# VH-VL binders against Protein AF-9 homolog (yaf9): the designs that were tried, part 6

Target 1, 217 residues: Protein AF-9 homolog (yaf9), of Schizosaccharomyces pombe (q10319)
Amino acid sequence: MAPNTRVSKCQISRPILVGNDAKPLTKEEKEKAPTDHTHTWRIFVEGVDGEDISKWVRKVVFKLHDTYNNPTRTIESPPFEVIETGWGEFDIMVRIFFAPEAHEKALTFYHHLKLHPYGPRMEEMKASGGLVESVQYEEIVFNEPFEYTYKLLSQNPIGDGHGLAVESEPDHPFSQQLEQDEADKLDFAIQEVKKTIEMYKQQVQSLQGQKSSTPVE

## First folded at step 3 (VH-VL; framework fv_retifanlimab)

Design a49 (from q3 with heavy chain S57R, light chain S96D)
Fold by ESMFold2-Fast, scan of step 3:
Structure a49 (fold): chain C 217 residues (1-217), chain A 123 residues (1-123), chain B 111 residues (1-111)
Amino acid sequence: as target 1 above (217 residues)
Amino acid sequence: QVQLVQSGAEVKKPGASVKVSCKASGYTFTSYYMNWVRQAPGQGLEWIGVINPSGGRTWLDQKFKDRVTITVDKSTSTAYMELSSLRSEDTAVYYCARSGYVQKSGPDYFDYWGQGTLVTVSS
Amino acid sequence: EIVLTQSPATLSLSPGERATLSCRASQSVDYSGYSYMNWFQQKPGQPPKLLIHDASNRATGVPSRFSGSGSGTDFTLTISSLEPEDFAVYFCQQYDNWPYTFGGGTKVEIK
């Protein structure tokens, strides 16, 4: 009924999790899987804290390695996931399509499939018998969304009740990984600022030195 | 103080389903894996499966994958194990047990256990 | 799956005596310098209680008379001097690989 126009000077966001879990095949599972496969794994797109993202996500397309039969997997209803077996780690293209009313183009993410214990949590993964979790925290930002999309997101508030990104609990597994990622980004930013300041100081000192030692001609 | 409190004993007929609960307190429920382990009368311990309470993801022993569902209710800090198509061989004490997914040294050992729930399957 | 064999099935001993319990794995439970083997104590009508984790580390509140040793496939639980409350069943458990498995148990009983 009402004209569907963009809401100017408005930004609304929603957090999602893009990731995989994996574990080694048992002896019995190996007998039923292709001979060279070593692990079972799952790739997924989920809302934070169990949010039902199907209200604004229409479908998710997962593009697996070309060695898989039918490597392009289209999932049109939750759960937005694919379960497979394999032996190698590779990049999975994850493309998220929004409800038609959004009038927004699809977003593409790349997730590197993790099958083996890795990173800061490697000892925990080894201790769990090879259970691996590799999750990316992503924030989908809609800049000047159409009114229809704005209403959909605003009518389904999360976190602070304003439809903004949900803050995870301090001891939540995903919360702890997010804290580490944020700390690393902040530390990197601080180091870059320090390098820039030092470089500028050196340039000023170099100019002063050149001025004092260079003949006038 | 960490406590895991399980639901009471159940008597079921063959072919029925049973749902056992485990209510956690004294720690952040979503920070630790929750396992289910059973013990038949006079026998050893048998691991059934584990759930990550933060995302609800489960990993089950292949023997149980077609009959067991493990779930959580984060609002009540409670884990559930439902076993369907019960047989006389399923008569056992069922335990929930916390493992340390996020530990200082990364070990994933069963540090706290519930008191156990006796499930008897008989006619 | 990794099979754990405990021996003996039963130990009949008197208070003050030393108990030595064996657990043998069908394959190594070591990974990257660590031994993924735990020991539990169970008394009638009670849940298992963690005694030793990672082959040799005593759990919080466990008396010093309990010690664990071993690596690879061969593990031992030792009780240096049995107290009345130590007469129980003891289980080893590996978490090196899926599925997690337990030994059959060793019953330590009064002679």
Scores: ipSAE 0.000, ipTM 0.407, lowest interface PAE 16.5, mean pLDDT 78

Design a5 (from q3 with light chain S96D N97E)
Fold by ESMFold2-Fast, scan of step 3:
Structure a5 (fold): chain C 217 residues (1-217), chain A 123 residues (1-123), chain B 111 residues (1-111)
Amino acid sequence: as target 1 above (217 residues)
Amino acid sequence: QVQLVQSGAEVKKPGASVKVSCKASGYTFTSYYMNWVRQAPGQGLEWIGVINPSGGSTWLDQKFKDRVTITVDKSTSTAYMELSSLRSEDTAVYYCARSGYVQKSGPDYFDYWGQGTLVTVSS
Amino acid sequence: EIVLTQSPATLSLSPGERATLSCRASQSVDYSGYSYMNWFQQKPGQPPKLLIHDASNRATGVPSRFSGSGSGTDFTLTISSLEPEDFAVYFCQQYDEWPYTFGGGTKVEIK
């Protein structure tokens, strides 16, 4: 018998990251992409500090620009991401669906795809060979969650890294792909990627101080 | 008591810009999303977009994204909607409306509305 | 975007009569047992006022004569016995996906 009642006077929260990475195409990648494409990019929904969000997220729908073939991309298993090539910046709709047993409504975000260095970290992005990160930190608050959701999240607690030791070399899926693409400059690429990951992690930690409560019924 | 008080009526020429304000009181301004909705004379309602006042993040209907900017001033608990490149078709009453976060604690529907600001675009 | 079609456009009734207002969505607005449909009342010169949220739940302070029903693509707002203050325009609104969209409205007017 599945739980079918809400836990009264209770709330539980989960942080998520919604964002994109991007980098200029290599010469080899340009041969496989449309002639006018300049960058490879990734849009994603991820847990903070490596949390496996697939335990409570059923699927993520990404709505790309209508010029893409099959612009509505439904991702029903981790990683919740889309990797593409392109030349223009545009808004991507990101809709997160929870397990149906949770009886929680879907969340919708709009993310503006960033391909070019920008903002306070522009110099660092340029120094990394054009690797761009644009990430939103959101805290999802489940207010009076159903017993299913409460039990699931309570059995998988996270200490989000706030005040915990920082990982020496955190893995990032897109950054690992970047390392593989730079075979002849592997040592340089590894150092640039590590530097960029560290800058990204610092920004995520900074954004934790700016996070808004994103409540879920 | 929750109140949303909007700026007064505006008359603009085609091609101009208009900036409408919405001053909130009676609740924690940064704890609720602020939406903008318009209504052409005698017609239905059209959602323009929303802002999270805490971080300033905005989400707009694609038809408005190139012409609308939504901002907030947290020190005065005021939201602003600026619409540029005005056309006669933009003549409407513009409303601000509070919702819970569009992601579902408390009321995630439009529970309080401003009184509306009539924007008339004429030559 | 989801298109909402309301019918009839105008409903002419007398106080004490039942009003039944329809809202049809171009695609389902349901997910996980919820119907993401709201109803608003608007009087001339006033902003809209929330009446019903999530298809069937009355908003705080809304009289019991107002009820909402339906799921999927077909929704109904019913006013069991019209009071003089109920003569107004009624709009349905979906929040299943962005952009949020509203119906064209049904005007309930005195016969």
Scores: ipSAE 0.000, ipTM 0.487, lowest interface PAE 12.3, mean pLDDT 78

Design a6 (from q3 with light chain W98Y)
Fold by ESMFold2-Fast, scan of step 3:
Structure a6 (fold): chain C 217 residues (1-217), chain A 123 residues (1-123), chain B 111 residues (1-111)
Amino acid sequence: as target 1 above (217 residues)
Amino acid sequence: QVQLVQSGAEVKKPGASVKVSCKASGYTFTSYYMNWVRQAPGQGLEWIGVINPSGGSTWLDQKFKDRVTITVDKSTSTAYMELSSLRSEDTAVYYCARSGYVQKSGPDYFDYWGQGTLVTVSS
Amino acid sequence: EIVLTQSPATLSLSPGERATLSCRASQSVDYSGYSYMNWFQQKPGQPPKLLIHDASNRATGVPSRFSGSGSGTDFTLTISSLEPEDFAVYFCQQYSNYPYTFGGGTKVEIK
C-alpha cells in the first residue's frame, strides 16, 4: 500500500503522550551514577490507551542537554523512550518522524523535564516517595493526509473505535461527534497518567520490600 | 480456509439500485480491508472502492462516489456494495476482494476474491 | 489516474515456451523505494488470482516458473516454461495512487 495522493478537505487526528517519569535514585543506584546525579528519569512518546504507535511513527529523536554524552538519541523501534540519570531540569527536544509513505514533515515538541514534585498533584507525588510524572497530551493533526496515512489510521481505531474523528467540511453535521471524540481522547490520556502513578507506587513498595496492594475482586 | 461468498445474479432496470453482498469466513472479518471490483463482459477490471470493516471508513473511485455505498455488517461478517441509478454500462460481474491486514501497515494486494455476482441492467 | 498499458494483447505460444508479458504505467508507481505493481491471472468464469505482488514477490502457492521484475513505469511478468494450466488472461494492477487501476490484459493462448 502506498497511494501518494492527498485526501482533499479531510482532517484526521491521533492523540499521543509526550512526557517524562522520574524518581530519586536509590542508595544502590547512586553508587553507580555520576556523583552529582540525584534522579533516574525517562522521556517517552507513547500512544493513548495502549495504542501501538509504531504502526505510524517510524522513529523518535530526543535531544538532551549538551552535558550528556551523545545528547542526540535516535530511537527507531518501540518503546520510544530514553532512560537516564541527572540532577537538573531542562528542555528536551522530541522530534517525531513518520513513515516515508506518509509524505509528512516531522513534528517537533519541547518537553520540560520534571524531576521534582510540582503542580496541583505535588502532595500526591511527595506521598509517593518523590515519584514524578509530567505528561503532555498532544493531538497530531493530519490536514489533507496522503491516503496511506488516512487508511492506516482508519484501520487502527483507539479504544472501542472512538478517539478518532475525520472532518470533511467546517460545518459538518457531526461536529458534536468530533467534540465527544476529543473528550474521549482526553479521558484516555488521563487514565494513562493514573496508571503510571499507580505503577510508580507499586515500584516504590516493591523496592522497599513492601507488598504492593492490588485490587482484588 | 478463507472464503468470500457473494449473493446471486441480479437483473435490474435502468434507474434502479442493486445491493450485492459478500459473506466472509475463515478469518477475522474486521482485520482485513474489503474491496469491490467489477468487470464488464469481455472487458478489463475496474476498481470501485474499499472499506475498513473495523471502522466503516470507505474510499471510492471518484466516478462512483455519487452512486456507490459500501457498508459492512460485523455481526454476520458481510460486506455490501450498493450501486444506485443503474445504467446499461453498469452491466458487469461484481467481485469482492480482500486486501491488506488492518492491524499492521503492509502490502495492500487482493489475495482472496469472491466468486462474482453478475448484475445485468436492461430495459 | 494512472493508465496501465499491457503488451502484447495476445500471445500465442506452445507448452514449454517462455512467455514475457509487459506492463507500462503512464507515470511512476514507485513510492519511497517500493514498486506498487501486482499481477493477476484470470481463467474464463473465474475471479482473478494473485500471482505477483509489489513487482517481484511471488504470492503464496504460486509456482516458481512465474516471476516479476521492473520498477518505475516498466514492468514484466515472465513464465519461464508454460504449462497447460498457464493459458489464461494476465492483468497488471497498480496501487500507488487512487483509484487503483488495472491493465487491459494479455491473453496467453495455445498456438
Scores: ipSAE 0.000, ipTM 0.417, lowest interface PAE 19.4, mean pLDDT 79

Design a7 (from q3 with light chain Y100W)
Fold by ESMFold2-Fast, scan of step 3:
Structure a7 (fold): chain C 217 residues (1-217), chain A 123 residues (1-123), chain B 111 residues (1-111)
Amino acid sequence: as target 1 above (217 residues)
Amino acid sequence: QVQLVQSGAEVKKPGASVKVSCKASGYTFTSYYMNWVRQAPGQGLEWIGVINPSGGSTWLDQKFKDRVTITVDKSTSTAYMELSSLRSEDTAVYYCARSGYVQKSGPDYFDYWGQGTLVTVSS
Amino acid sequence: EIVLTQSPATLSLSPGERATLSCRASQSVDYSGYSYMNWFQQKPGQPPKLLIHDASNRATGVPSRFSGSGSGTDFTLTISSLEPEDFAVYFCQQYSNWPWTFGGGTKVEIK
């Protein structure tokens, strides 16, 4: 209804995490799952630093492998995630739609679902009882955002000012400082993933405690 | 400079399978999605599916999921579409078409198309 | 799936005349101020060529006589003054929802 205008010569960014967690099915979970399924997994889109991204993300569409019933999963309220069981690794297409007030085009990512320990963190994953994480750090950049997005994001900066608005300089080449800023952001994202691993390890330990306290048979 | 070159026309009997190729050049093959679209004589276009050439994952229209296999050969920058259990209504020109960036954006439009491959299914 | 209905099926006009082609979607293809609708031109024996993307944006190298308009479920492709090379079949295509779908096409032919 009311006119909404773009903020000229302005750029604001916001980090998000796109990724999956997975773990082997427990004996009880395996009884409830299809016979050939070996893992439970979660695909998600989350904010960094516990940001409530639902203020600027309206919905996320996950397109799963065709063997799943209703493989197109539309999530219109947080948490923006899908929890399933399965046996195979495959690509999930992730399409992020912004709040209508933002007047921004949807963004599409793909994520390769990881179920098995891998890479440099393989030993950590094995130590966690088979808990696997594969998380991508993505920076959403809004060039000349509408006032709605600009005000919302600039009033609520992430961490110590990361992702604040800056004047757009599209012809400016990357400097060493910009490279360092990107490295710092990656380190921050890695730290967030490590916190998530610690939380899961604690959950596993809690479940093991509960199981050992439960009468046998 | 971007070119998509498809294999030649095929004539098949009902129940057979056909495999159509699409060789890409002029761009980084694994950076864009590759789609398959068909057009029956005098009819509109029908989307079949898409492949991520980097990982090989595919997403198909439900109509085709049990009969179509899309694959890639990265060493030759070639995409393939194999359609099995052919019926007369599968007679069509089959096109490959490039879309969206794999790493930064998904399919948002078909910017380059192959010349098409006519597949005729007749007894 | 979203069904796209194009009308008319055939449009018979002379060079210099204005062509107006319609595409209607069974449900809205709009989100957040964007219309996820494209238009393609196809000449006999050739593959489709992208003409308009996102309802109203002309593709690179496409003449200014081509324009797209509309939103929601109703879209229009306009050719302000037909040139001989414009006599072709035109298809609309949505990428709002999977699977991607195309209209049945409108044939613009010489009268």
Scores: ipSAE 0.442, ipTM 0.718, lowest interface PAE 2.9, mean pLDDT 83

Design a8 (from q3 with light chain Y100F)
Fold by ESMFold2-Fast, scan of step 3:
Structure a8 (fold): chain C 217 residues (1-217), chain A 123 residues (1-123), chain B 111 residues (1-111)
Amino acid sequence: as target 1 above (217 residues)
Amino acid sequence: QVQLVQSGAEVKKPGASVKVSCKASGYTFTSYYMNWVRQAPGQGLEWIGVINPSGGSTWLDQKFKDRVTITVDKSTSTAYMELSSLRSEDTAVYYCARSGYVQKSGPDYFDYWGQGTLVTVSS
Amino acid sequence: EIVLTQSPATLSLSPGERATLSCRASQSVDYSGYSYMNWFQQKPGQPPKLLIHDASNRATGVPSRFSGSGSGTDFTLTISSLEPEDFAVYFCQQYSNWPFTFGGGTKVEIK
């Protein structure tokens, strides 16, 4: 029997972004899309601050609305995203699978595709020409990970050291109190997501400005 | 203690709609997914769909997507499943069942179930 | 979709005997060292109760006489010594692929 090696009393985490962005089709895009489609949209799973998550994520499965051809999209290499056109908002199942060496269970998220301005940033989204962003900050937690995962993640910390390994507390198992603590952390994380989204917006605008320029021949 | 309490039995005519409720207590309602599963008399279990109570996002089995609506009322910690255009084959006990932690790494399996609601469709 | 086949359909035994229940999947329910297979117990007039999750892990409060084993496509639920309260219908359920599916059930009845 092969030995099983786990790092005892250890917890290591990694933040990820799960979400979509969308915008109304341009005149040129409408000419190439089905007649009833109004928007182009992207669903994605990506690292915070540009982390390459393919080091520990093996594949992501996106289950789209059944009206799409091949509604189950399996993405086995980065970028872990699907870009489509459409007209309706619907629920997308997002399932994240880790490297087999990690011996970790897949995670399942449900995301509601947002195409139209909404929420507290609705007026801002309208002012941007209808650019919509609906992004969730998720914390992936590995409890007593195998040495493979522990070494991979602990030797490659992100940002200011956020997402580093910490010693787990045996007297604080999963409970209602832990659930409340997670809910409180979500509010804080939302602010970080909004900051990250603005960074991505500026990067896209910068790149689009450069590439949309037609050089004079 | 975790409890899921469902509404009482319903008798409906073909073509009608039925709305079943599931009131949760003993945990943070928005931290867990809520599933709906049915069982025809003397038969096996069939998954209908799931809702994330924090955002209201739903995912349904394709055979039910045209007839089922799942909603929540966070103020009362209650989930609802509405099934329209009822047929005799929809006669079944309908269960709500909790799974996983919303926005959290962890298991996605049914750990607590409601007592069930019998829906009878006859003509 | 993944089809789950349970056998036997009915198992007639006496208290104290060992019960062995089988569940076969039409395709593997394994990934990354985990088997996405659960077992539920259902008594007349009651909802299903989780017994085993992820093939072999006993749910909280479930007696040690219940055990699960198997991987890939072949899974077994074992009750080492039947108690009177164990006569019930048992269902396996996979959550490795959408849609989630259940087996047809095995009825454990008193002989």
Scores: ipSAE 0.164, ipTM 0.625, lowest interface PAE 5.0, mean pLDDT 81

Design a9 (from q3 with light chain Y95W)
Fold by ESMFold2-Fast, scan of step 3:
Structure a9 (fold): chain C 217 residues (1-217), chain A 123 residues (1-123), chain B 111 residues (1-111)
Amino acid sequence: as target 1 above (217 residues)
Amino acid sequence: QVQLVQSGAEVKKPGASVKVSCKASGYTFTSYYMNWVRQAPGQGLEWIGVINPSGGSTWLDQKFKDRVTITVDKSTSTAYMELSSLRSEDTAVYYCARSGYVQKSGPDYFDYWGQGTLVTVSS
Amino acid sequence: EIVLTQSPATLSLSPGERATLSCRASQSVDYSGYSYMNWFQQKPGQPPKLLIHDASNRATGVPSRFSGSGSGTDFTLTISSLEPEDFAVYFCQQWSNWPYTFGGGTKVEIK
């Protein structure tokens, strides 16, 4: 019965994506939604590079704007997401809970819900029919993790050194290599978003083609 | 305290190049877009371009696409704008300006600005 | 590109008076119920300072005497009662389309 104790001088990290996508309501969807709602949107917590985060994430709590019925949404199994309709942009609290065996405190993130095209990718988003993607790359760091977390994450590493244990150095916690690894993973997340926008554009074009060729009888 | 500190005034001849620096402090440099905006004496503001300091990706106004290069040095938290083939019409104060999060959606507003760098093109 | 036209070019007013500044866009800067129009203040020898974002929202620390209104192509910045420190040049700026563009500015000067 070895005790589940902390691994001293150890740091292990995991990248995660916290974000939303959104699109304008169709004419059919508007008829069924509240008159002031303009978009359908999804808030999510996902692993990078297809990682199944349910191996170490127990549940995710999303706290929406108080105007929503049951604004606190608890998701206890993947996919860790909430789909809704709305008209306004607001901050969503995202709280990630780890397996009880990890003995780690929940982490809280704030994500600003984005419904409208913005920033350098604004023209891409407009060209997609208003499909918006807004994704945060977050680095979850476990300092002196319990043996359970250490074993689980070190046996399932992902990316350039993420999931690999690093000796903790409080005076010099981050090296140039770690900074470069973070940049590389952020670039991956950005590419994933661009790919999703492009796929949606192709889907819209395909659907427009089908409608044009549909017999009128 | 967020600060953007730019390099000093430059005097250049037509056809030369100029490289203006913008040193950031008080925030995580790689987490926010960095923009460049210029203002000719007594005139309005003109947006030049933006860089994502994390990956180095840039987006430029078409007018400047062939003459401007925007780069960053992450080790010094410094952004650079280099403008080549200078003309008298390029005489202006050049500003760096921070905007929205690169990792998080949010308003893309110019919330903090450098003090400006006067570039004079004269023969 | 979207062209922003500000009028008048110059407003000559006294402290305590109301200032009304206009900005007209060559095409709509609205998308899905939002207006992508910002306002900046610039004093001589200083960089621009964000006053209003998305047509009507005051930036942090901006006094309540500043307000923005409008939608589509027509926007207004109002200063309800001019203070001595408000005599400056004001610029509108759209972030609806790339490239981002600014208006020519309105100079608010002491009468």
Scores: ipSAE 0.000, ipTM 0.427, lowest interface PAE 15.0, mean pLDDT 79

Design h13 (from p23 with heavy chain T102V Q103E)
Fold by ESMFold2-Fast, scan of step 3:
Structure h13 (fold): chain C 217 residues (1-217), chain A 123 residues (1-123), chain B 111 residues (1-111)
Amino acid sequence: as target 1 above (217 residues)
Amino acid sequence: QVQLVQSGAEVKKPGASVKVSCKASGYTFTSYYMNWVRQAPGQGLEWIGVINPSGGSTWLDQKFKDRVTITVDKSTSTAYMELSSLRSEDTAVYYCARSGYVEKSGPDYFDYWGQGTLVTVSS
Amino acid sequence: EIVLTQSPATLSLSPGERATLSCRASQSVDYSGYSYMNWFQQKPGQPPKLLIHDASNRATGVPSRFSGSGSGTDFTLTISSLEPEDFAVYFCQQYSNWPYTFGGGTKVEIK
């Protein structure tokens, strides 16, 4: 392990996806769910391009609506997600804790759970039988990271080099540029949502294909 | 200047409900979480819950979830905490307290507090 | 829930003396090199005022005579030389886990 000292005049960032998937309950699922529930949904924190974020994220805490039993859900190993059923849309508080070696404060934000088709992608969601995706692109910035974190992230770049180290400046101009560049951020977020949808569909397809069939006579 | 101003003292009978208000000024009301904390006479502080003023979503201590409702009125920058089925053990000073940023990671500590509202429950 | 135990319950001192206040947590409030522990000062008839956040960082406007230290389960608030306005009740508070919890308080009173 490298000596764990801070890398002076250095900033490195890493994007993550925070969001939810949802779909209407099947006939069979409705029999097992509370009578007023209409959808199954999943809230998640995931890496971009299939990155294994468990290398630098140690746990994620999701705080659900207080009507849920045990509404504080602590997930200490991947996948960082919670799957539930429900009928209403509400905010979920998401708190991300980093690996101890990172020496970084936890990040807290919230996500509005979406169950129904909406927005510019509404027709795509309807065409999928009501499968809804609502995903946020979040840029995590490490200022003067410890060498361990710097080495880990620098050796594992994602996308076309997104999240690479840049020299730190007093007013953090990179963060200001991201806030001002809303069109490019939105386009990137849309692309990542599409990838997440595709990954989810592939996962469902894979699981369905792996189902054991017990032939009966 | 950030300021949180709470409603006046209340005297209630057991079984009644009380609704305490907290009016915020000097900052963007919807950008910070608002917490409620109580303190029984001569005792320590007890956290009740928090609201996101932007969406109105709340997260409560399990002990209070069946009796407490936290709401906001964005047009007046006011948060409310309603406690039902009052018992003598609910006699306390109730405080509102601001914490971290709603839209992004920020300081998650109670940096500004209201002056407190004494709620007395007695027959 | 995390239980915070403060000691002593009452500390009787004179102006100019050093005050040392303890707060012990039932489990660690540390994560990733940070201690999720805050300190508040409360005077009679007033709301609590934030003094120290994240174990050792003074809040805006807090005099340098106040300092916080500790990690894991053991935390200390130190007042290097008591001023008349420092005689108050002090509470520790953790935000490592939900629900947030407070200590029972230490009253610093004039001898």
Scores: ipSAE 0.217, ipTM 0.670, lowest interface PAE 4.9, mean pLDDT 83

Design h15 (from p23 with heavy chain T102V Q103Y)
Fold by ESMFold2-Fast, scan of step 3:
Structure h15 (fold): chain C 217 residues (1-217), chain A 123 residues (1-123), chain B 111 residues (1-111)
Amino acid sequence: as target 1 above (217 residues)
Amino acid sequence: QVQLVQSGAEVKKPGASVKVSCKASGYTFTSYYMNWVRQAPGQGLEWIGVINPSGGSTWLDQKFKDRVTITVDKSTSTAYMELSSLRSEDTAVYYCARSGYVYKSGPDYFDYWGQGTLVTVSS
Amino acid sequence: EIVLTQSPATLSLSPGERATLSCRASQSVDYSGYSYMNWFQQKPGQPPKLLIHDASNRATGVPSRFSGSGSGTDFTLTISSLEPEDFAVYFCQQYSNWPYTFGGGTKVEIK
């Protein structure tokens, strides 16, 4: 096999989604949860456009609020998520570790857990019975990646050519065209996030309708 | 120039509480994590916890979670560490220390430190 | 928690001599080719000062006589030729796992 060395003057990026969804506990769920808990929530790290990020992400560590038992949750296989119950909104530290072959330092993000309807879609969240989603778009940039990472990501671009590796100029790391390509990739990823949110809403609404289905309604 | 200025020395009796302040200047206060670290006289360093000044969320070493509260006042760019139920073994110099940028992954080392606040717990 | 053990506790040397300080972790602080180990210098009455980050990278303004090496569980801080201002206490610190932990320190004192 060819030596794994850095690809000089090269940059490749990948978008990921870091976010949470949440909903109020049902009567039945409340009986099984701690007395003060009001919601069930899920924190996650996932790829855009259905990408299987486990090819280059080895594990994700979620550091929850200190009131949780075992607040440091290490997830070493997909899906990279944690499901819990709670009552408060807080920040969750998210640390992403890459495959050893990538020779890249871990990246740390924080995500503010949202349990209550908020923002421009607040009325829609209230109408959905308090179903909340809060998703951050994060662009992971690999500067002079090892050949392992370069080949893996360049073989599998996001969308129709988006996410392709680009060459950096020695005097100016980014050209005008590279800047436009980055903007296009970001716009594409934002559209994919919107689609994912809509699919999630429809799925949850279908499940809520199923659970509450009655012959007279 | 980044500067962290802490409140003056405190003498407390066992069972009391102490609140130490750390006033930041020379950078955007809400954009960097603030840590608290203590050092008993002549001993090593012990990490207490960290706060994200933007949202106020904290992450503590489990041994302190029931006695320590870390807070911020954004209007004065000041971080606070309150330690309750003081014991003689809490006698230490308490430091605030800045670490990584909260909005983007980057260096996560303690790059700037306050001058320290000596807290003495004695009867 | 990851326990860091520094040795020796005290190192008595003269100016111009080489200092070699050890830090051993109870478990690996490495991931994906990187070592999450830092070194700090502390002088009496002063807060700690960052010297080395990520095992081997000098912090800004740190003289070239300071170097860090090692990986996994075994790390070394070397001062190639001691200057008078280098007589201080040195601490290693890991940030691979929460909680962050420090070693007990090595005091480098004048002979």
Scores: ipSAE 0.554, ipTM 0.776, lowest interface PAE 2.3, mean pLDDT 84

